# Miniprotein binders against a7ua95r516to809, part 167

Target 1, 294 residues: a7ua95r516to809
Amino acid sequence: ASLSLLSISDLVPDLQFIFFWMSNAIEILYFIQQKSPAYMQTIELMDDKAGSKESLLSATISANEEAMTILEEVIMYTFQQCVYYITKTLYVVLPGLLDCNPFGTEPSSEQCRRAAGVCVCAVCVMPEAVRRVVSVFQTTSDLLQQYQVHSEIQSQMFAYLFFFTNVSLFNQLIDKGPARGWFQRSRVLQIQASVKILLDWAKGAGHNHLAQKFFAKFCSTVTILASPPQQLSQMSWKALCAEHPSLKPVQLHRILTQYQLMAELGPLPIWQPSSEDEAYIYRTVDLLESFENH
Below, E stands for the ipSAE of ESMFold2; O stands for the ipSAE of OpenDDE; V2 stands for 0.75 times the mean of E and O plus 0.25 times the DockQ between their complexes.

## First folded at step 10 (miniprotein)

Design yd2 (at its last look DockQ between E and O 0.90; V2 from the best seeds 0.80)
Fold by ESMFold2, look of step 10:
Structure yd2 (fold): chain B 294 residues (1-294), chain A 85 residues (1-85)
Amino acid sequence: as target 1 above (294 residues)
Amino acid sequence: DTSEELRKRILKLLIEALRLMAEALRLAREGNPEEAEELLKRAAELMTEAADIARELGDPYLIEFAEFLLEAVEKLIERLERRLS
């Protein structure tokens, strides 16, 4: 069946199956880690006849290592399967975040302002493009809790999902931004507001630190583009690098020069990278981010 | 010591059962859920044999380990059968 036609809701039965396997493997791994050391000590206290105690101890160590290898492979496989399904859904819905207008130019926003005097009322909903993304994250969170997946695995899952989201949004903004008009300051403010709703979800879900870490590159980009060009022109290259350490030299330079062009202001200072960075600002191989986390 | 030989046999049965469990997962995910169920049932047979031997020995760790694994595999079988029905 085509995964590109499925919503996250359509994938829930498959994800439930995968999380069930993962949770069981984690529990078995935990059992071995918690119980096996004491068992090996009881073997050391057994009657020592013709080296049979040492043979049993060796077999127990070997069995534990083999079991843990098998279970770790199951956990990694199920993790990758979950990520595959979830990121296919994210890939479809994330571009809408860049075209979304979360301010009161939408019917739902106008309806909210005209509602019987309270904001946010029951008829005022999250913008649809943002809702689609949040729905993927919320469904994932609900499934992880439903199957009692260990909190360390839950954190790893959201670390990867936020990493994927950042790479997808950053690459699209860099690659398609000029042609789509996304570098226009008013449009950037709309993007910033939409992403803030997503970040607020992450904070409420207990993932604020992960979201701050893994969205840093995209958020730095949006912060630069939301800044007045006159303010940026007064900052040195070194200061801009220090303010935005998540951006590679080629990325920072590209953002600044594209923003300068799109702003259509009068003469602007030439961005002058340090001599140490100058060779790096032209390395287009470093411009886009890889979805492979190495 | 026959007691320690039986303990090593229990461990071998449980490890083989875990290998079958892991293979069953891959079969289920690759679109072969009926073959996956067959492997899980074989794993349950090995875990049951291991549990029986462990109970005769009175080894509390091996009893707990075998019974824990058997319960896990039985839940996986039940889950897989619901998807097949």
Scores: ipSAE 0.761, ipTM 0.944, lowest interface PAE 0.6, mean pLDDT 83
Fold by OpenDDE base, look of step 10:
Structure yd2 (fold): chain B 294 residues (1-294), chain A 85 residues (1-85)
Amino acid sequence: as target 1 above (294 residues)
Amino acid sequence: DTSEELRKRILKLLIEALRLMAEALRLAREGNPEEAEELLKRAAELMTEAADIARELGDPYLIEFAEFLLEAVEKLIERLERRLS
């Protein structure tokens, strides 16, 4: 089946099943963690009949440890399964974000059109390409809340999803951007506006810190490309490195080189890498981000 | 059996039930939901036995633990059955 047809809505029944298992395992784990210490204390207060108490205590400790291990494995497995399915849907919809024109009059989603006129909710005013990405995150959020998944697990889930999204968007922009015209100022401004909508959603959903952290590389790239030539040409390599610490030297060098070509700027000595960074700008292996580093 | 041996037996039953639950999840994800349901039913049987022994002993923690697990597995069975329907 073509990956192109896979929507998050199609995966909801499977995700619901996995989230239910995850939530159930977390509840059991929490029960053991909260109640077992008191029980062990109760055993410790029992009348000592010839080493029987010590044997029971040891058996209880061992049983609790084994139970927690089993439950942690279930939680980890279900977490990985959720991430796997959600990232597949993201992989399909993320390319559309780079081609999106958020300034166009795209009609509101069909779902909100049916009720009472033009829905002005934040989601309905989103461009379709942005809405599709947001829908994946919103569905994930709704499922996590529906099953009352522990806040730490929710944070880990969104951290990974934002990481994946950043890597995907960054790599596509760096690799395909020149050929697709995404480095043109007008297109960059569209991308910047689209990303802002996504970040605003993340802020509204309570994930502002995670979004800022994990989108830093993509946002830095877009910020540089969106900068007017007059402003960017006045910034030294060292200043740009300091302002955009999320970018590796090779990445910054590639961005500036492509910017120079697009803006028809001659060689700018001020953008020349420092002697310290000169060896690193040729490390093409570090140009694209890896999905394995998380 | 001494009260201690019975408590140890209850714990063993509950741990085995948890193992069955974990295996049931794998089976369900691998496309064997019917076999998964059978493992969950077996887990429920073990938890029921554990709860019964715990009630006979009058151990409040083991009663609560066994009953909590039993409720959890029953919810899983119900959810799996709804997916199969």
Scores: ipSAE 0.775, ipTM 0.939, lowest interface PAE 0.6, mean pLDDT 91
ESMFold2 (binder alone), look of step 10: mean pLDDT 87; pTM 0.851

Design yd3 (at its last look DockQ between E and O 0.88; V2 from the best seeds 0.82)
Fold by ESMFold2, look of step 10:
Structure yd3 (fold): chain B 294 residues (1-294), chain A 85 residues (1-85)
Amino acid sequence: as target 1 above (294 residues)
Amino acid sequence: DTSEELRKRILKLIIEALRLMAEALRLAREGNPEEAEELLKRAAELMTEAADIARELGDPYLIEFAELLLEAVEKMIERLERRLS
């Protein structure tokens, strides 16, 4: 099968099936949690000459525990299945964010500029690559709401999707950036603008906190690379570490090395790692993020 | 069967139906939707019995539990049959 067959719209029927099972399991679990304590109290109030109410109470506790275990396993399995299929589509569409141009080109950009000296368009055109990613997130959000999935589970799902997105974008930028020309400042500014569209979607969807948390590493990287050389060269290693706490020493060191190459700067003494960080900047196992750490 | 023994029987039927439902989900996702439907139909039989006993007892908690689970299983069967046709 072609990777184009993994579009989010192709997966909607399967996702609807999975979310349907998840939603029913959640509803039954909630029923048990809400009603079982009062039921057990009513058992304690029953008249019982033969002592069989103690056996019923024990059986009710045991059944409650087993039912909740089964339902929690269904919820975890369906969650994993949703995440699996959704991240398959994200894996295909995310690289396009690094290659797209979110800034306007044609048409009428010159006329709008001359008429006002500033672009007066009320609506920014969303590039196709960004639209594909937003479509995955929006479809997921719509399905979660359609099936009335509890907000805590919705938050956990978007936490994972944003984590996956960050890992995918960060790793590709670090691995492929030199060969693909992504460290050129004009490209970095385009990447930054594209990611801002995603962050704006997340804020409008009520997931701003999650996006701020889980995109921090990628956003920090892009922020450093987008900075003007004179502004950035005024910041020491320690100041950069403090400004970008989401970056590991090896990651920050690699980013600064790429920045020096891109800007044609020689080594800057102010960017030398602190003595306590020096041991960590060569740990290549820490350079790339793992998809499995979440 | 005493009232308490019937309530324990309802609980056993509910647990077995839940086990069948969970297994049916895995079978459907593994490409065995016909076997998944068979398990769901068995779960529906168990939950029909559980609901009938619960209604005879007049136990409002067990009635609601049994009816909720039976409704879920019936909807799952309907959804699975639509995918099979």
Scores: ipSAE 0.786, ipTM 0.954, lowest interface PAE 0.5, mean pLDDT 84
Fold by OpenDDE base, look of step 10:
Parts: structure tokens; C-alpha cells; sequence
Structure yd3 (fold): chain B 294 residues (1-294), chain A 85 residues (1-85)
């Protein structure tokens, strides 16, 4: 099946299976971690018949360590499988977010139309392209909650998914943005509004800190591009670096250069990199983000 | 068998069951759900034996551990059967 046809809904049965295994493994691991220390103490308090106690204690320690190792491997494997499937679905739907016009009268989702009333829920009023992205995250959240997955694992899952999303959107915007017209002010404002809807969802879902952290690079890029020429032309290179610390010098330089071209601005001496950053602006290898750095 | 040897036996059964569960997951993901189910059934047998021995010993920790694993394995079997239907 073409990757283009894979929806998150199609993967739900497989994801449910994986999350079920993950949840069970976590529950068993938690049991060992919580109960094994007290059990070992109980063994230590047993009457010492000539070395039998020490042998049982040693066997118990070894068994607990081996059990925990097996369970940790299962948890890691299931986590990786979940991430693999979810990121595949994100890869398909994320490009639509950059082309989305959130200010258009897009018809409400068909799913909520079947209820006799216009559903005014936050998801139903979302543009279709944004809703598709949110649906992936919401489905993930619902599955994690359904299987009562430990909060730490949930946080790690969303951290990675937000990281992946940021890298994907940032790289697409930097690489294809000029050619696609995404650097045009009107398009930038659309992108900004779409991202805001996504961030508002993340905030409502309790992931505000993670979203702010992992979307920082993409948000900084969009913020710069959305800035009026009159305002941005008054900001020095140093000030922009300080305000947008998530951007590497080469990235900021690329953004400003494309902004200058789009806005038909003449050379702006105020945007010239510092002598310290001048060597770094030519590091084109650092222009795009890597998926490997997580 | 001394009570200590029985406890050690229960621990060995638990470890073997966990290994079977881990392998069953791999097999199920590789497209061999029937073989995965057979491993889980074996794990359930091991945990039933472990729970019985633990109950006879009156060891609360080993009872709870064996029963927890048995329940997990039974749920896993049920989930696989639903996927195959």
C-alpha cells in the first residue's frame, strides 16, 4: 500500500497490540521494583541454616536482575515499534500543514457532521490539514491513556514525536520554502496560525513544556518570517541570535537572506554576522536538522 | 525438596516464562502469531505450576509474582486470539 494511504486509524489495531505488551511489561517491572526489596529483606531475616539463606538470596537477586533486563528489552522494543509506526503516519500528514490555509472556510469534519449539531469542539473547528496532524497525536495520547502507560514513557514518546515533527517541518520549510512560496508573508501567517493551533492542542493535552521545547526551532523560524520588515530590519544579528538561540548561525543567516529577497530589501549591514559567527554561516552541513540527534 | 529449593524452582519458572513472553512478542510481530500463542500457552503452564508451588509454600511474594505473570500471559493469549479471528 502506498505510504500516502496510511492513516493513523489503519494502524490502531497494531498499535493497540504493541501498547498492550508495553503496558504489561511495565506493570511487571514495576512490581519487581516495588516488591523485591522487601522480599530480599525477608530472606535476610530467615533463620540461617548453613549457607542456604545466602544461596536463596543470591538466586533471588540474579532472578530479579534477569527478569528486569528481559522486561526492559520488551519495553524498549515496543516503544521503538510504536515510534516507528506513528512517525510514518506523521511523515505523510506533516507536509499538508505547510500548505494549509487556516483562514479558509473549510467544511467541518465529516465525522462530527453526523451528530445532529455543528460540533464546536476544538478539533472539529480545525483546518483539515491541522486536524490530521492532531489526530495522530490525539490517537497516541488516547492509546497511552487507555493502557495506563507510565507518565515517564508518555513524556518520552511525545518528546520524540515533537522532535520528529519539528525536524520535519523545519527542514521542509528551509529546503522547499522559497520554491513553494512559504516565505511569502501571507503564507507565513497561515503557517503561524496552523502551528498555533497545534501548540494550543499540545497545551490542552498537558504537553505545553515539551511542545515549547521541541518546536522552538520551527517556531523561531516562523516568528522571524512573520515579523514585519519595519520591525525585523531594526534588529541586529546579535539581537536575533539572542532572541532565537535554537537557530544555528547558518540557519539564521539562511532565513534572513531569504527574507531579504522576499521583502525586496537592500543589503542590511545590521544583519551582518559577527566576526565570531562568520565562519559558521558557511557550514551548510548544519543547515538542515538531523533525525539522529535524539 | 527443601523450601529454598522450591523457591529457586519458582524463580527459574518465572524467568523461563518471561523469556517465552519476550520471544512470543517477536514471533507475533514477525507474522507468526500461532507460534507466539503456543509459547504463551507454555508460559501459562509454567506460571500455573509456579503459583501452585508458591501457594503450597505460603510465600506471598512468589504467589503474587506468579499470579501476576499468569494473568498477563492469559490476557496476551486472548489478545492474539482476537487478532487471529
Amino acid sequence: as target 1 above (294 residues)
Amino acid sequence: DTSEELRKRILKLIIEALRLMAEALRLAREGNPEEAEELLKRAAELMTEAADIARELGDPYLIEFAELLLEAVEKMIERLERRLS
Scores: ipSAE 0.812, ipTM 0.953, lowest interface PAE 0.5, mean pLDDT 91
ESMFold2 (binder alone), look of step 10: mean pLDDT 86; pTM 0.841

Design yd4 (at its last look DockQ between E and O 0.89; V2 from the best seeds 0.82)
Fold by OpenDDE base, look of step 10:
Structure yd4 (fold): chain B 294 residues (1-294), chain A 85 residues (1-85)
Amino acid sequence: as target 1 above (294 residues)
Amino acid sequence: DTSEELRKRILKLIIEALRLMAEALRLAREGNPEEAEELLKRAAELMTEAADIARELGDPYLIEFAEFLLESVEKLIERLERRLS
């Protein structure tokens, strides 16, 4: 089946199974962590029949350690499986976000239209391309809540999903942006508005800090490209590096070079890399982000 | 068997049940849900035995642990059966 037809809704039954298993393993792990210390204390208070107490204590410690190891492996495996399926769906829908015109009169989602009247919920007013991305995250959030998954695991999952999303969007913008016209002022403003809707959703979902952290590179890129020529041409290389620390020198240099071409600006001496950064701007291997660093 | 040896036996049964649960997950994900269900049923049997021994000993923690794990396994079986239906 072509990856293009895979929706998050199609994966919900499989994800539900995995999340259920993960939640079950977490509950058992939590039980051991909470109850085992008191039991070990109880063993320590037992009458010291020649070596029996120490042997039982040792056996209990060993059994708890082994049990926790098994459960941690199950939790890790189920986590990886969830991330694998969710990122596949993101991979399909994320390209649409860059081509989205959020200022267009796109009709509200069919699902909310069936309710009597124009649904003005935050999701229904979203452009379709943004709504598809948000739907993946919302479905993930709903599943995590449904199965009462521990908050730390939820945070780790969203951290990875935001990381993946940032890498995907950044790499697509840098690699394909010039050819697709995504560096044009009007298109950049559309992208900026679409990303803002996504970030607003993340804020509303309680993931504001994670979203700000993991989208920093993509947001910095969009912010630079959205800057008026009059304003950006007054900013030095050093100032831009300081304002956008998430960007590597090679990335910033590429963005500025493409901006210059798009805005039909002549060479700007003020954007010349520092002597310290000059060696780094030619490191093309660092231009695109890697998915492996997380 | 001494009370100590019985407690150690219960702990061994618990560990074996957890191993079976972990293997059942792998089998279910590999497309062998029937084999996965059989392993879970075996885990439930082990936990039933563990709970019975724990009750005979009067060890509240081991009773609670074995019964909790039994319930956990039963939930997994039910969920797996729903997926197969």
Scores: ipSAE 0.830, ipTM 0.959, lowest interface PAE 0.5, mean pLDDT 91
Fold by ESMFold2, look of step 10:
Structure yd4 (fold): chain B 294 residues (1-294), chain A 85 residues (1-85)
Amino acid sequence: as target 1 above (294 residues)
Amino acid sequence: DTSEELRKRILKLIIEALRLMAEALRLAREGNPEEAEELLKRAAELMTEAADIARELGDPYLIEFAEFLLESVEKLIERLERRLS
């Protein structure tokens, strides 16, 4: 495989190969699960001569367990390989969501306009930065369906991709936002609009609940930053924690600090952390999210 | 050999073929597709032997299992060869 492949379309042949192996392993696993119980019943009903019935049954059970272990490891390996390549592509395109202006984007691209006799695709009418992210998700969805991957595995795949998206966007915003000007109100509103387009894709694709769950931290951050000063200054620390349970104390405190700077507000006494949270608001180790298990 | 011993032999051939298939996947992904194809061809040989023994026994489950696995391995070989070409 080439390490220079950066777009999802360049990875499709490799992903098709990996999904083919995954699908093959799933089919074999299904065969064992569906056929082996009846075979073992046949063995149970055999005339027991010289203990051969118990020996064969034991060997059959042992072989089934070993076969299923091997196949489950193949499925896990192929899943991890797919996630690795897809998330590398996603990592490259996600920062553009924080910089794009969805309000100034032309309705269609030059490519779609020049093909006026051909249909205008929905991807061409999106802001380019959003289109790139949607293309990764849509290509992934198309491949999963092409290879008839079980819906539970498809959901786990998108749960991880949305988790990865949230972590990447949240970490970029928190870590680089001050230097990049992303906390300015006009930029926050642009970011909010861009993310809404992505959430609308997830809803239309049947993944709304996964997207709501796994984007909660980033969406909460943007919601706070987009709030009018009058409204937000009336909310206590406890009220904000309750309204945004996906944010850790250090994360909420950092977001409020950035809001105070952007809105030119001094520290507000009503945003004073609770005694239970006081120890946690300076834990910079907890500020950024991990890509591994979150 | 007894009928029981032949059935156990079929099961061992099946497991070895599955191990070869799993290793072939890793080899193909690690940049060794020619070695991966060699392992898959060995797996196909094991499944052909397993299917032949199962047919001699007339064990419907083991016949179906071995034939299903042989078909699966042959599809993997074809896919790997297409990727190499």
Scores: ipSAE 0.758, ipTM 0.942, lowest interface PAE 0.5, mean pLDDT 84
ESMFold2 (binder alone), look of step 10: mean pLDDT 86; pTM 0.838

Design yd5 (at its last look DockQ between E and O 0.86; V2 from the best seeds 0.81)
Fold by OpenDDE base, look of step 10:
Structure yd5 (fold): chain B 294 residues (1-294), chain A 85 residues (1-85)
Amino acid sequence: as target 1 above (294 residues)
Amino acid sequence: DTSEELRKRIMKLIIEALRLMAEALRLAREGNPEEAEELLKRAAELMTEAADIARELGDPYLIEFAELLLEAVERLIERLERRLS
């Protein structure tokens, strides 16, 4: 089946199964963590009949450690499987976000139209391309809540998904942006508005800090590109580096070079890299982000 | 068997049941849900035995642990059966 046809809805049954298994493993692990210390204390307080107590304590410690290890492996495996399926779905829908015009009159989702006429809920007013991305995250959130997955695991999952999303969007923008016209002022403003909708959703879902952290590179890129020429031309290389610390020198240099070409600006001495950064701007290997660094 | 040996036996049964659960997950993900279900049924049998021994001993922790695991296994079986239907 063409990857292009995979929706998050198609994966829900498989994800539900995995989350269910994860949830059961977490429950059992939590039981051991909470109850085993008290049990070991009870063994320690037993009458010592000729080394029997020590043997039982040792066996109990070993059994608890082994049980926890097995459960942790199950939790890790199920986590990886969830991430694998969710990121596949994101990979399909994320390119649409860069081509999205959020200022267009796109009709509300068919589902909300049928029930109440014109639904004005935050999701229904979203552009379709943004809604598809948000739907992946919302479905993930709903499943995590449905199965009462521990908050730490939820945070780790969203951290990775936001990381993946940022890397994907950043790399696409840097690599394909010039050719696709995504560096044009009007297109940049569309991208900025689309990302804002996504960030607003993340804020509403309680993931504001994670979203701000993991989208920093993409947001910095969009912010620079969205800056008026008059304003950006007054900012030195050093000032831009300081304002956008998430960008590597090679990335910032690439963005500014493409901005200059798009805005038909002559060479700007103020954007020249410092002598310290000059060696780094030619490190093309660092231009695109890696998916492996998480 | 001494009470100590019985406790050790219960713990061994618990560990074996957990191993079966982990293997069942792998099998289910590899497209062998029927084999996965059989392993879970075996795990349920082990936990039933463990719970019975624990009740006879009157060990609250081992009772609760064996029963919790039994319930988890039963829920997993039910979920697999629903997926196969």
Scores: ipSAE 0.811, ipTM 0.954, lowest interface PAE 0.5, mean pLDDT 91
Fold by ESMFold2, look of step 10:
Structure yd5 (fold): chain B 294 residues (1-294), chain A 85 residues (1-85)
Amino acid sequence: as target 1 above (294 residues)
Amino acid sequence: DTSEELRKRIMKLIIEALRLMAEALRLAREGNPEEAEELLKRAAELMTEAADIARELGDPYLIEFAELLLEAVERLIERLERRLS
């Protein structure tokens, strides 16, 4: 498939093909895992006349191990193909979350807002930028369920998609935030509301634990930036590190520097890094996150 | 042909068919779906032979294995043909 495709809906036929292969490989692998132990016992109980039972047992073990290896490689390949194409779509749509206004662009009703906290009914629609991201997640979830992909593989896929989302949003906020005005408090509150819509989707889809784990860095960043100056300025560096363990010292320092600038809290540093962390607040190589699984 | 040798032959046919299936997937994803279909048709031939031998032996595990893999390969062929049309 061409990497020029921007919409998840354009990728659905390719993804259906890939998931179909994955589902067939999973079925065969499951058969071997469930039936092979009993079959091995059947061989052990066979008549040992002609003295060939141990050779058959060894060949059967070897064949089953080879078969499972091939099937696991197919499953891994199809998983990687899905993730590759889905994350290319996410990469294109995720920046819009940082620019959208979830409060001002949504047609809404009191019923929709009260019923869900985040409305998905026909009367209230999500902001378009949020809808594009949710559409990627929802389409992925629907395909995985349609092709009866094992729940552990579904969890692994969403773990990676949430990891990718976190890295993409965090890196763009840190890198582009000053130029785009994303550190302004009103903008941070809009970003926080948009992310809550994603977190609510993840909870409703049964992935709350994965979202809590893999969005932690971005959520911590937004939580700090959304804090009132009176509250945040009274927190020590040590307390902030303890409350936000997902943030590296250089990352926390950069976030607090931008916060102090935007809140106009003066030129002197308010938050003093610990002596251990002071060696790390200038490690620029640690500022941005890698898309490789860390 | 001893019962042991026939069981080992079935296992070799299964492994070869699985290798063909895995390679067909890569070919289809690399833009060679016609070559992928040819490998799947070869895998189906191997699994038909494996199923026939397994039925002659009356080995329920090998019968189920061979038939499951044959059905999977046939579904994959059908899917490729719809995509190519």
Scores: ipSAE 0.789, ipTM 0.953, lowest interface PAE 0.5, mean pLDDT 85
ESMFold2 (binder alone), look of step 10: mean pLDDT 86; pTM 0.841

Design yd6 (at its last look DockQ between E and O 0.89; V2 from the best seeds 0.80)
Fold by OpenDDE base, look of step 10:
Structure yd6 (fold): chain B 294 residues (1-294), chain A 85 residues (1-85)
Amino acid sequence: as target 1 above (294 residues)
Amino acid sequence: DTSEELRKRILKLIIEALRLMAEALRLAREGNPEEAEELLKRAAELMTEAADIARELGDPYLIEFAEFLLEAVEKMIERLEERLS
């Protein structure tokens, strides 16, 4: 099946299996961590008949260490598998977010239409492209909750997914944005509104801090592009760097250059990079984000 | 066998069961769910033996551990069978 047809719903059975294994491994690991210290203490209190106690203690320590190692490998493996499948689905649906017009009268989702009443739930009122992205995150959240996965693992999962999403959206916007007209003010406002819906969902799901952290670069880009020319033209390079610390100099320079072209602004001396940043604005290797830096 | 040797044996059975569980996951993910199920069944046998020895010894921790793993393995088998159906 072409990657284009892969939905998160198609992967749910596989994800359920992986999450189940992950959850079980975590439970077993937790059992060992919670119960083994007390057991070792009981061994230490046993009557020492001919050094047998020390041998048992050593064997117990070794067995616990080996058990934990095996379980940690299982947890890591299952985590990676989950991330792989979920990011695959995100890769398919994320481009639609940039082309989305959230101000359009898109019909409510077919699923909620079958209920006799207009479902006014937050998901049903979302544009289809946004809903598809949110559905991936929601499904992930639901599975994590269903299998009662430890909160730390949940946080790590969402951290990575938000990171992936930010990198993907940022790179697409920077690379394809000029050609696709995504730097046009009207389109930028649509993108901003779509991202806001996603961030609002993340906030409602309890992931506000992670979302703010990991979407910072994309949000900064969109914020700059959404700024009125009159306002942005009054901001110096240094001020923009300070306000948007998530952007590298080369990235900020690219954004401003494209903004200038789109807004038909003449050369703006105020946007000239500082002497310190001048060497960095030509580092094209740093223009796009890497997926490997997580 | 001394009580200590029996405890060591139980610990070895537990480790072997965990190895089988880990390998079963790999096999299931590689498209060999039937072989994965056989490994899990073997793990269940090991945990049953471990639990029996632990009960005979009257070691509460090893009883609880072996029974906990047995239950986990049985759930894994059930979920694997559901996936195959």
Scores: ipSAE 0.790, ipTM 0.944, lowest interface PAE 0.5, mean pLDDT 91
Fold by ESMFold2, look of step 10:
Structure yd6 (fold): chain B 294 residues (1-294), chain A 85 residues (1-85)
Amino acid sequence: as target 1 above (294 residues)
Amino acid sequence: DTSEELRKRILKLIIEALRLMAEALRLAREGNPEEAEELLKRAAELMTEAADIARELGDPYLIEFAEFLLEAVEKMIERLEERLS
């Protein structure tokens, strides 16, 4: 119930507070890392009456280690808080991508078609379901830049957000796809186009490598489902496993079964699992992904 | 060595202030912003003492460290007070 009240814009004040604390903790940590080595050399150059500088060096090292531990825990806590609230927002908006038509069902869809070959997110004609997801990612990117969060932490945050997005979309497609008609080719092509808009955003934001890595399972699924029957029916089980290593055997088997049903194909000998994989294709515990596997 | 003991005291004040800052964050996020502000004010007192001792010693690193932390804590108090209003 609480999820129905969330939007990213409603969370911005809380996220600003959390990023403010994260940024301060990062700056203090950076200060220690940049200044402490020179300070310890200064201690070694001090006049060592009564041999006391070794005790000060030890205390300084111990204090720096404890300070860094406290600051790293603050950074982790604030990171987890941001991820928690942002992913709650994503959870609400992601299902719309599976139902939307990016090829224009609104009166202004001609502008979307004319914007082909340029960034669609710069035009106010992006499909609403895609816009909602892009808005979450863009707001997150803007906040990270506003608070000057280090690029490594920004990459880790988007890695998790892309992982979460992949798990959410994949699980819904596999679990609800038959009932919702999402395995029909026209719907798969719409889904593929919507994901393309997200991938274009990620590329423009400097996160292309992360998106390619963390969307692999969902993209492999869509690629298989979008393949022409004449082309896909020529690919063996072994070839499909090799081409789509992000898919577990039970997942690939389920996708091919849905493809056979939609394309009105009977079972194909060329899609018979290998002896090694045959033990895995009925392990339904492995069918859906866990949100904790990152 | 008296100067060694004072430097160790500055380091202990810094660590305690950092612990107070970390706990204040958790209190603020758990819906206890008034208690969080009290911990930050205590951290500011510790950092003021640390800065005063560091200035007496003339230790440039400890002066910069203590003053940087005091400024950070004061900004956190200001931000928290703005949220409380």
Scores: ipSAE 0.750, ipTM 0.941, lowest interface PAE 0.6, mean pLDDT 84
ESMFold2 (binder alone), look of step 10: mean pLDDT 85; pTM 0.833

